VHH binders against Testicular acid phosphatase (ACP4). Designs and how they scored, part 3

Target 1, 367 residues: Testicular acid phosphatase (ACP4), of Homo sapiens (Human) (q9bzg2)
Amino acid sequence: LPEGPLVFVALVFRHGDRAPLASYPMDPHKEVASTLWPRGLGQLTTEGVRQQLELGRFLRSRYEAFLSPEYRREEVYIRSTDFDRTLESAQANLAGLFPEAAPGSPEARWRPIPVHTVPVAEDKLLRFPMRSCPRYHELLREATEAAEYQEALEGWTGFLSRLENFTGLSLVGEPLRRAWKVLDTLMCQQAHGLPLPAWASPDVLRTLAQISALDIGAHVGPPRAAEKAQLTGGILLNAILANFSRVQRLGLPLKMVMYSAHDSTLLALQGALGLYDGHTPPYAACLGFEFRKHLGNPAKDGGNVTVSLFYRNDSAHLPLPLSLPGCPAPCPLGRFYQLTAPARPPAHGVSCHGPYEAAIPPAPVVP

## First folded at step 4 (VHH; framework vhh_8h63_2)

Design c27 (from b2 with S106T)
Fold by ESMFold2-Fast, scan of step 4:
Structure c27 (fold): chain B 367 residues (1-367), chain A 121 residues (1-121)
Amino acid sequence: as target 1 above (367 residues)
Amino acid sequence: ELQLVESGGGLVQAGGSLTVSCAASGRTFSDYEMGWSRQAPGKERELVAGIYSGGSTYYADTVKGRFTISRDNAKNTLYLQMNSLKPEDTAMYYCAAGYEGDYSLTEYDYWGQGTQVTVSG
């Protein structure tokens, strides 16, 4: 398969490093939280800004031959969830991607780049209203009642009891989900050089990571992973494919769509692709969709494009090239559509959403 | 930090109406997706109504057309107006709040202690 020129890119990335979302009752740092996190819980840190700036510089290098060196509104569309950390992450990323447009340019030529968002309650593209979806609850319950999940939960009974005693948290109801929040707090504290409690040994952190992986797998993986995806990450996947279809059909100059979002967004999208790797996406993790012209068959209009995926989850290493199950990279677009169809919501809608149209960036749209 | 306290439960005759309230204290109420769940004797917990920060609402089929969820962000209060009550609506009603932006696709983060609603008939 001859790889041709890049024609369109869609990027989905997690916000950068942040303060913990929450503390726990017996957290040794809780009394000084306002001193440790002056911007507040869940807010982007200086390290988070650096991570996003670095991701932006990586993207500039990767797409140097494809993107104009200066920002052009007709070439790039940026969309974020309506959270300070994701909006700020998008701005920092853009400062790396378009250095000429960055605030504080040496030539005083800073040009702001628009980042689009929608109210949290209306964000069906990057936020998924799963709490209100009875069908998704049934699918999740099926996964948590499976023998594998129940056996693991029984095996962790002693661990979870000790965790409850050490943290002062009640784990009643959703013990694995609540354990994940403890892990999040500990990992944030460790990343900022704070001493962890003596009970939070490397073995405890490994067990919490395993607990997190199992619970995430229940949300985005088997059983019925495709049906779960139709209600979550398949919505975003459908929008990405629809955006490319519109760009191609109308001959639009749009080259890149960027989505600034959360680990849950990436996890749901990985689930829709059958590519969940058992790990929570780290800060500034980026999943890319690269659409290339397929050379050597001019008779197949619309069928001469390939899709390649990459996942960048460690700035110290090269991005991981990913392959859709059943379609080695570069995957023909038609085959990509066929293989992902079960995970994407149909036009007539699904149990929780009714009749349903793919989301597509509204502006700028200049033929 | 967020605490939820339900009130307004009680005994009501079939066909009657009742409003339960949930007062939130601590962190900013308006940042949360709020909901009402109920648990009847011998049955599993059921989410009956939800309201997002922007005001969009959801109702379970069992209560649709009879119950109305609303929120008052200035008073940090969530309401559930229950009309045309049936004996089958007898349950402990729990207020819930969720802050979802990263992980946790289905679980609410904070729960109240509940308020009992008993429908005679």
Scores: ipSAE 0.310, ipTM 0.658, lowest interface PAE 3.7, mean pLDDT 84

Design c28 (from b2 with S106P)
Fold by ESMFold2-Fast, scan of step 4:
Structure c28 (fold): chain B 367 residues (1-367), chain A 121 residues (1-121)
Amino acid sequence: as target 1 above (367 residues)
Amino acid sequence: ELQLVESGGGLVQAGGSLTVSCAASGRTFSDYEMGWSRQAPGKERELVAGIYSGGSTYYADTVKGRFTISRDNAKNTLYLQMNSLKPEDTAMYYCAAGYEGDYSLPEYDYWGQGTQVTVSG
C-alpha cells in the first residue's frame, strides 16, 4: 500500500533432494551405496522431484493472476546450471508451474518447455567463484587468515582429530571443507531413514553445522563482503536488475525468469544482498524478486517501480518476506540500485572478468 | 580409496611440447572433477587446468590456448598436453581429484606427489 500490479518476477531456487556428493572411508553404508543411490552420487532423488513439483505448484498459486495458465515462450525464460540434478529440478518445477504442459497431461497432449543451460566451465552467472580468479582467492585467504577464523579452527583441533579417526578421512589441507562433506553425507543418510553411526550424535552434527557456517561466512561474508560479491553473487544480482531494465525499456512481454541452481548460488546472492542468515539453503529453497508498479506520486517510468523479496525455505510455512538492509519493503527500485551498487560489478568491469554473459539471450536469428 | 600418481615430466626446450599423465587407482574415477596445479620456484601453487566429470574444461589465462586437459575414464587416466612451452612454465605439476560440489569452489580432496617439468630457455 499503495502497491500496484506485479510486472516482473525473478526466481532463484536450489535443486531438490539428492544423493550424497561423496562417501567417507569408514562409512558403514559405503559398500551398499549403489543400492541406496541407484542413480549415482549427487543425482536427484524421487523426493527431490516431489519437492520441485511442490515448489512449482506453490509458484502457480502465487502467480495465478499474473502468469498465463499455459506456458508461453515470450512470458517465461528458464535457465539452469549444466548439472543433471538442476536440469531435472527445473523440469519437475515446470511440471508443477504448468500442469497442462506436463508429461501425462489430462488432455493427452504434452507441450515441452525449454530449459536453457551453458557448459559449467563457462557459467559465470550461476557457478561461482571462478577457479581462475586470483583476486577472489586473495579475498578468501584474507578471511581464513583472520584471527576469528584461526581461533575457531584451533578450538576445533580436538573435534577434527576425532572426526578423522571416526571417518578415516584425512582433513589435512581443507579441514572445514572436508568436515562439511562429512556433514552432507550424514544429512543425506538421515533424510533417507538410514541409521547414523553412534559417533554422529546431535552434538557432533551441531558442531559440523557451526563449522559449515564459518566456512560459508569466509566465502560470502566479511571481510570485504561487497568485493567478494562483485566477483560472485553480484553478477547474478546485476543480471536480474539488467533483465528487468531491458524488459521495461524494450516493452518486452517477458514476465518471469527462473534460475535452477545450487546452494552456493543462493548463498552468494544472499551475501550480495546482505541477507545471509547463517544457514545453508535447504533443498528447493527459493529466493524471489518481485517488481511492482508504484501507485504513489510521482508515478513516472523508471521511478515508479518497487522491489520486494521473499525467501521460501520451508514448504510447511509461508515464504519469509525479506527486506534489503536500509530499504524496507516495498523498496523503490532506485534505492535498491543505490544500496546494492557496492556488491554489483561496475560497468567498467572487475579483476578476473571481462564482459559478462547476458542473463536473457537475444532473440534467435531466423534463417 | 583413490590414489593419484603423476608421470611424464622432464626437461624440454622452449617452444617444445610435453604430455604429463596422472594414473588413478580405485573405484569411481569417472565421478571426480580432475585438475592440474603447478608450483614454480618461489611462487604459490597455481591451478592451471580442470575437467569436470561431464567433460567441460577450464584453463588459467597463463596457459589458455597452449595447454589441453583431457581424461580417459576407461583407463582411469588424466592428461595435460602442453604446447608452445615457455621457461615460465617450469614447475612441479600436481594432479588433483575432487567431487563436484554445490557449495562455493569445488575444492580438490586428493593430490598426487607431483612431476617436475623444466623448460630450458
Scores: ipSAE 0.033, ipTM 0.530, lowest interface PAE 7.6, mean pLDDT 84

Design c29 (from b2 with S106G)
Fold by ESMFold2-Fast, scan of step 4:
Structure c29 (fold): chain B 367 residues (1-367), chain A 121 residues (1-121)
Amino acid sequence: as target 1 above (367 residues)
Amino acid sequence: ELQLVESGGGLVQAGGSLTVSCAASGRTFSDYEMGWSRQAPGKERELVAGIYSGGSTYYADTVKGRFTISRDNAKNTLYLQMNSLKPEDTAMYYCAAGYEGDYSLGEYDYWGQGTQVTVSG
C-alpha cells in the first residue's frame, strides 16, 4: 500500500432485463405473451435499457479520473456477442459511460460508438460452444455422476415430479438444467410484476435456486474445474490477460475493453477464477479486472503491475471486491498468471474431440 | 413443448448425396439453436452440425466441407444436405433443438426419434 495509478481495465457484464426465452406448457401467461413482450421473447426491455444506462453512469463515475470524458477510439474497445439484447445493452451502457456533449446542434452531439461482434458459431470468446465440444460433455458427465450430484438429485425426486406436473414440462434427461429454465421464466415474470402461479411459492423458488446452484457448479466447478475452464471461461480470461500484455508491450493508448455478454459468460469466468458464489449473475451484473502499477520491486514475482477484481451485482450497493484464491490484495500480475494458468488454454490449444491423448514426451535432446 | 420429426433418410452409394429434414411443431422454432447429431451402432452420439437462430453455423471436422445445415423458419424445418457421402457416415441421424443465450453450457433440450442413413460402398 498504496497502489499506483490504474493503467488498464477489462469489464465483462451481463445484458439488461429481457423477456423470457420461452414459456412452459402450463404457463398462465403464455396466451398473452405477445402483449406482455411486444418486442419478442428474449429481447431487451425498457427496464433492461435503464439498468445498462445506470451501469454506464456507475462506470463513468468510477473511471472519471482514468477515462477521457469523450469517447476516443484509441482508448476504448467494445465487444458484444451477436444477440440483439447484448448489442443493445452495450449501446445503452455506452450512453451512460459517454453521455452526449453540452447542448449544441444534434449533429454536433451525435457520436456513434462502434460495438464489435462475431457470428455466434465463431464466438469462442464470449459464447462457449459446449454442444460442439465432446470433451466438455465428458467432463460434465463426470460431474453429474459424482456422489454429491446424484445424492442431491435423489433428494429432489419428489420436488421434480411435482414440478413436471405443475409445468407440463418433461424433465427427463437433464432434470436440474430443465428446472433452471422454469426458474428463468418465473424470475422474468416476477421482475415485471406478473403474478406467479400459486404453486410457485417462496419455498419452491428457493429450491429452484438451490437446484440452479448445484447444476451451475457441475458445469463450471469440480471435478476437473480447471479443465472445464480451459474450454470455457479460461479462454476469455486468457484473452483479457493477453490484451493487457499487448497494450503494455506495444505502449498502446488502449485503457478499457468492455465485453457485453450473458450470465453463462460470467459464470464460466467466475469458475475459471475459482470465484463462483452459488448465485446466478443478475441483469447488468459486471465483473471488472483492474490493472494498477505496483510500487514494489518490479523484478519480484509478478513485475510492477497488480490485478484487482470487483463484482457489481446490485446497483443499490457498492461493488464487491474479490480476491483470487491464493493471492491476497494487491495481487501481482505474475502471481495472477501462475495461479490461473491451469484454467487457461495451453499454447497448443485444447481438444474438444474425444479424450485427451496421453502426453507425448518431448523429443530427446541430442548433442 | 417442441416436437421434432426427422425424414429423408435412406440408402445411398458412396460419393452420393442425400438431404435429411426435420419438421418442428411449436410456436418458437425460430428462437432455438438447431442441430444434427448421429449415432452409429456401438458408438456414442456425435454432434455433426448446428445452426443458431440468427443463421450462423458450425460443423464437426469429420463433415466440414461436405455437409451443409440450413433452416427455414417460415416452414419450421431444419435441413442437412450431405455431399460426398462415405461408408463411415452410416448412422441414425437425430434432429435436436436447444435454447440459446444466457445459461447454455450443456446439451440440446429436445430430440427427434431419428432417421437412418446408410452409405454402401
Scores: ipSAE 0.080, ipTM 0.564, lowest interface PAE 6.4, mean pLDDT 84

Design c3 (from b2 with G98D)
Fold by ESMFold2-Fast, scan of step 4:
Structure c3 (fold): chain B 367 residues (1-367), chain A 121 residues (1-121)
Amino acid sequence: as target 1 above (367 residues)
Amino acid sequence: ELQLVESGGGLVQAGGSLTVSCAASGRTFSDYEMGWSRQAPGKERELVAGIYSGGSTYYADTVKGRFTISRDNAKNTLYLQMNSLKPEDTAMYYCAADYEGDYSLSEYDYWGQGTQVTVSG
């Protein structure tokens, strides 16, 4: 399938570096947390701002020939979850993507770019309120009752007991989830050059990462990965495809949709695509969907579009090109729809969330 | 560790009202998403209502229009006001809490021991 010009881009990225979400009882840094994290737990750090600004500059360079140099409301739509860190990440990213609109310019020259959000309880697109979905809990329970999950948990009995003693944190009820929170705190501290406790050796961190990977796999992977995706990342995937379909069908000037979200958003989306690699997306990780027209005759080949995926998880390296299982890049849009259909919400299916949010931006003003 | 203690359960007549409360201690309450779940004998545990730190709420279809969840961050207390109670609302009611983090695809981190609500008919 011959490659042609870029016509639409959808980007989903994780917020930048943040303070830990929580402390644990025996945390040696607990008493000075307010000094180490002056903006508060879970809040975006200066490093997080830098990471997002850098991602925005990368996107400007990548799409220089595609996007106008100045922000145009009809070309770009930005949507964030309703968290300070994701809203601030979106703004920092936009400062890199549209430098002329960057904060700190003289007031007469600074032009703010709108970032849209919805209340957390209503965010079916990026946050996936699974606690209000009994069917998802049944699917998760099935995964945790599987032999693989139970055998791994039994193998970690001694490790988890030692972790409780070192942290002072009870792991009863949700041991893998709570172990993940310990890992999150340790990783945040390590990223900021803080000394880790002696018990938090590289082997301990590696085991915590394996525990995290198993827990994530239970949430977005087999068994019934496609059905889990219909309730989570498949909703976002469906919205991305629906946005492109509308833009193409109506000839809209919209070129790019940006979603500022969380690691769980990217993990659920990777699950829906069959592309989860066992790793948590790092800060400012970005998954891109690039839609291109082919070199075919436009009058006769009006349906010739391909989808290419990239994953940028390391600013020191080029983005990783990704291929949908069963469709080498560039993937024909029709085949992409066919292969992802089991993971996307059915048109007539029952939803845990009621009506799905239309990911379509406000209609552009066309004179 | 966050501790949650429920109170206010009891016996109430069908069509009546009851408020259950949950006292939180040990951590900063205002940073947590809070919820109420219930479990009747022989039935699956059901999430009935939740409230985010910012005040946004959600309800199960079975209780919409009848139950109201609210929080008082100054008193570290969560409430569930239950109106127009039905015999099928009979259950053990559990208070739950979770820190509003990036990974939201799991159950609540913290649970109380429950308070029994019995609706007669």
Scores: ipSAE 0.362, ipTM 0.699, lowest interface PAE 3.8, mean pLDDT 85

Design c30 (from b2 with S106E)
Fold by ESMFold2-Fast, scan of step 4:
Structure c30 (fold): chain B 367 residues (1-367), chain A 121 residues (1-121)
Amino acid sequence: as target 1 above (367 residues)
Amino acid sequence: ELQLVESGGGLVQAGGSLTVSCAASGRTFSDYEMGWSRQAPGKERELVAGIYSGGSTYYADTVKGRFTISRDNAKNTLYLQMNSLKPEDTAMYYCAAGYEGDYSLEEYDYWGQGTQVTVSG
């Protein structure tokens, strides 16, 4: 099964390092939060910029034979959620992917690269508004009422009671989700060298990570993972496949689509692919879809294209090659379509998000 | 550590207008997705409107074109302007706040105690 040349790439990455989303009532750092996080809660940090620049440099190296060294609007399309941290992450990434190389004055050398976005309430591709989706609510309720989830919750009763006492935070209603928010705050503080409170031992952090994994599993995993995906990550997966289809059908010069988004976006995609690994995607994690021309017979190969997946979740290591369940890499595009069909929204039917909007970029302007 | 207190409810006749307000105490109000839910006696709670930190809004089909949600981050206050009120809008109205974060959650994290709106007709 000889792999041919790369013809199209879709990349979905998480924003870089950010300030915590919130503090908790007994947080020892809450009174100095404005000093620690001068740009505000949830905002991209200098470390986040560095992580995205590094990811951009990795992508430059990976695609140096495929992608022009200078930005060309007809070759690359960039789309972000409407959050400062994701928009800034996209810009930092692009600075690494398209470094300034031409000699000249600063004004002559610098050319801004457009990053496209849509209002959060309208973002059906990268940000999934679960609160307004009754069908997703029913699927999530089924998962949280399952024996596995309830038994784990009961087993953590003592831990969660202690967590409430230490944090001053009520966990009533959504205890595992609220516990995850405590973990987020602690992890952000630790990443920036802040001392953690004595109660936040390695054992406590490990238990919070297990709680997070179970709750995330309820959102994107069994039961009915494919049906959950139809309302979430399957929409983005379908848009990625539709983007490739349009590029091939119309002979567009577009080589790469980049999506700057959130851990929830990557988790939803992993759910749609059956590839959730039990871990929250780290800052600047990147999931790649690489479409290659197969060197076999085009009529036999359903268009002579294969799709390969990679996941980069650690800048110190090579990206992890991923295989779609039931289709070892490189997976023929036709087989990829067939296996992912249950997780993609049907062409017929009512969605809680309404008909999804395919993220097919506008045709390049003719020179 | 966010507390929400609703006000502005009352009795209004069908076709009238009313504005309910929600005062938030604590830091980080601007980072929350805010919403209004309502519950009539014997019915489940219904989300009627939501507003993200950036100002984007959502409305339930039952209230689209009649209700307007808005926020004032400097005053830590959320508003719901209700026009063309119907007897069916009679309910306890609850203010809600949820974290705008990377992890998309189904439910709001904080709730007020509610303010009663009664529409006669």
Scores: ipSAE 0.292, ipTM 0.669, lowest interface PAE 4.1, mean pLDDT 84

Design c31 (from b2 with S106Q)
Fold by ESMFold2-Fast, scan of step 4:
Structure c31 (fold): chain B 367 residues (1-367), chain A 121 residues (1-121)
Amino acid sequence: as target 1 above (367 residues)
Amino acid sequence: ELQLVESGGGLVQAGGSLTVSCAASGRTFSDYEMGWSRQAPGKERELVAGIYSGGSTYYADTVKGRFTISRDNAKNTLYLQMNSLKPEDTAMYYCAAGYEGDYSLQEYDYWGQGTQVTVSG
């Protein structure tokens, strides 16, 4: 299909590299953790800042012809979850997207750009209150009671017992989730050049990755992935579509909305799109929605627009073009809307986190 | 590693107040989302209140406006202040901790053994 100019972009990206979220009792690095992670557990590292700055530079290059070289509040809206690491990631990203003032003045500094956030308990857009959602628990239970899930879990009984012995960590309660915490700590330590214990062989890491993938699949994948998405990533997907609809209807100058969030945010959004690939999004992974005018067709109410998706999960490679199942890129907006409808919350009623939040806040009225 | 021990339960008159506490032992208390669940005889376990690591809170409609959840990270202690108590609030109250982090959590990872609250009227 002939494509016209880019008119709107929505970006959802994961924060950069961080310190481990937790240690385990038998962790050989436990006693030097404060030296290794001076800013604290879960906090963004210098490498995380570098990754986000690089992502910002990539976005600057990609949108050079579309986005002004200077930050303009009318063109760009940035929203983050209320975590130090996501807020700092957004700032680092923006430093790459909108470079510092021209060098030559010692008084000149990086221009501050507003990053908007809401308290964690109110964040129904980028953080999903799944723990307090009985309907979501019902859907998750269906997935965990499935034969495939139970057979895999039974097969890992011996592995999980050995993991308990090696780590000193009780896996009672949520064994797959607790195993994920061990994987997170090990992967973080490995990424920072720390020696892994002898028991953490490549085979053990591979098994932990499989355990993590199964647990994630139960949360965002089949069975009934669309219904799970209505309570999670479908809300964000619906907000992205609603933001574009608002921009188009009102002729707003807004060109880009950026969301600084978590791996869980991207996983839930991938689930809503039917695009979960079995892998945890790496640090600074970015999923993009690009809206373009469609040329060569007669205009319709709401315009002739196509949607294209990309996923950047490796800074050494070009972004992966993604296709919505059933709609090869570029996907007509009407088809994209119809195909994603089962995964988005219904127009009427409430989800378990309350009424759906459809649009970005209106710009402040200035005199 | 995190262990949870509840205390402060007891008998209280309808309309009265009671505070239950949960003492946590372990290195990561401040990183957890903490919550209070209750279970009355013959009923399912109900999540009544939760508090994120950053201090943001949520409440079940049944207790909203009457209960206040709070945490003291320096003392590794979680509190539930219960005001305007009703006979219907009679239940075993359980302290719970879940990892908030980047990965989505559905269930709490750690649970206490509970403390009984009985409201007479």
Scores: ipSAE 0.170, ipTM 0.602, lowest interface PAE 5.0, mean pLDDT 83

Design c32 (from b2 with E107D)
Fold by ESMFold2-Fast, scan of step 4:
Structure c32 (fold): chain B 367 residues (1-367), chain A 121 residues (1-121)
Amino acid sequence: as target 1 above (367 residues)
Amino acid sequence: ELQLVESGGGLVQAGGSLTVSCAASGRTFSDYEMGWSRQAPGKERELVAGIYSGGSTYYADTVKGRFTISRDNAKNTLYLQMNSLKPEDTAMYYCAAGYEGDYSLSDYDYWGQGTQVTVSG
């Protein structure tokens, strides 16, 4: 059946380039950190602003025929985690998505667009309550005790010992997860053109990336990937589907929901979709859900709608079209619901958290 | 490398109050999510309170309204003010620190050795 017009879009993107979150004891750059990162650790850089502005311009071009040229409260809802870098990323993105009218007066050349957030500890939608969920800890422990995880850990014993020596950082307890933090610092420094230590060769970085991929797989993949998703990315997936359901059921004018978040948010969502590719999402990576009217006879229960996915992880290339496993494009909404059901929490919640928030957009502002 | 040392535990009567503290050394304290967990003999460890670098807080339902978590980044110290203490609050209390990153660890990265709180009555 031929696809019809776009009716709803949900976008989940990672913040732009940031300063490192921390250094390690033997970091050659630790003494000049305040000079290198004048806004502070973890804060969005000028490059991060540029990346988000560019993503916003990409989205403007992609949705030019769908989205009004001016921001309208009833058409677009923007939600961010409560971090300066994600809030600023959302604002920079919106500046690209809704550029100011030129020529304009100095007083009216730009209008602020609201970005909504909730306290980090309460953010079950974009940060997930992993530390406060005993069941998630049990599932993660099961994954780390699995033979494949333990065999890999044993195989990297020599590498991890050398890493401790070079960094001065103890990896005792959770060595693969702590090694990821070293990779994060090194990748951040490399992205800003800083010289890496001699020991941080391409081979070392590749091994750290493999370590990161295995540990991320333990968090969002087998065993019991669907149950892990119900406690993490499935919450966001359920909210996206519930938002569309409400828009369709009530005939709301809402066209787009934007989520400004983290690599962990995208990873958990990819896990829930069965689409994790073994790579950490880069800065300003964007996963999109596009809902289109299905052309044909009037159908019952969503038979008139298809959902398509894209992943943009490189501004120099076109977005990657993605297919839900078991549903080649165009995927009917009903089939998408059916296939993702095991990864989505029930309406009344699961063992850790009770009911989850499903529809986040504000009430429409129409006379 | 971060080291955590708890203090302030002791014996207190039911209905009383107690403040436990955690001194951090070795790294910049302000870079971490901090938390308090407790474990009574024969029971699983329970996260009772957490605080993010920005000040956002979490409390377990068992302690909400009675306990207050706070941090002093200038002194590298974490606090847990415990009011209206119950015999059920008797446990070893552990200070914990975790990375507040984009890909956060599911558990805390650093733990103290604990401080015993005993509530009688």
Scores: ipSAE 0.318, ipTM 0.679, lowest interface PAE 3.9, mean pLDDT 84

Design c33 (from b2 with E107G)
Fold by ESMFold2-Fast, scan of step 4:
Structure c33 (fold): chain B 367 residues (1-367), chain A 121 residues (1-121)
Amino acid sequence: as target 1 above (367 residues)
Amino acid sequence: ELQLVESGGGLVQAGGSLTVSCAASGRTFSDYEMGWSRQAPGKERELVAGIYSGGSTYYADTVKGRFTISRDNAKNTLYLQMNSLKPEDTAMYYCAAGYEGDYSLSGYDYWGQGTQVTVSG
């Protein structure tokens, strides 16, 4: 039997291509950085705008039968982290999702779409300010003290020493985190056609990717992955489920919630779902939650809604359908709720962030 | 590479005030989340306050309402204004900088050598 109609969609996507966040002392491109990155470090590039516009066009095509062709405040809510690149990514995406179709004057054709944000320090939904959470640091420390982590770190002692010499960076104190930032700079430069230094061979890039994967695994994976998720990606997962619950319970016209965020947001969410694939989400990667009305026998079915997941990480290919571990798509909402419960914060909230409610504001036109 | 140098520590009486400063040398101070951590003898480092590039702040419950973190991007300087000081605030105070970006789940990337604050009383 075919799946029923879409009733709600939540989308979490990474910003588009950006300038590197930092340079390193021995960076051969350091002296021409202002020419290479005229908008500044960490800022969205024209390629990043293109990637988001393309993602928006993909979403328009995917949801053409579900969403109105024109933006409607009551149908779509857009939330971004408070970074220029994520706010601009949201705007570029929306330009692709809601292309201009109205005839008339420039003023009549221009349809501004609000993008909502909160200060970074208050963004417990998309940024997970873990630096202010002592319990999260205890869980992270437990992961870094594990035998597997320590053995891997010791195995990279020679590599990290060579990396320090090649970059001119001191790696003392935070070696894996600093190595991760070096990888970011190299990958940004490579994505823009810049020659990499001779020492940045494929073997070096592979080792840096392994170092990054280990550091990511410590943040969102075992040990105690579920408790880490309760303090991070589980908050966003809980908000997505709570948003759908509220929309359905109150009969709201809201069809789509869009979150413009970071690779760390997607990684934490993937961790909460048990779906981290060992890879950093690329620019404009999009994880989608699709809620559909189940058309089965209502007298026998305990829930009439299913959840399907997709991950779009390559614009040249179709989105990857994902399955929650233990629940092949389409997953009944009740089962999805049960399986994700250990990774979501309890209803009373969590110690580091206190009580947390779903982030959907009331529709302005609904009394 | 970012270098952080703290100053302004010293001896102060309980109930008094003190401002510690952190001077950053390097090209990208404005791009970093900055913070102050402290470590008393025999204890682990405790995060006291943080400030994002946009100016948003957060504080540990132990210092909230008494301490104020601020930054001056033109001077590449971070400040911690400490009021109503208690003997329990006695610690080495460390300046820290972390990338405000995609991989910012936890931790700081750069640390200063610290400045000692001793509260008598």
Scores: ipSAE 0.295, ipTM 0.661, lowest interface PAE 4.3, mean pLDDT 85

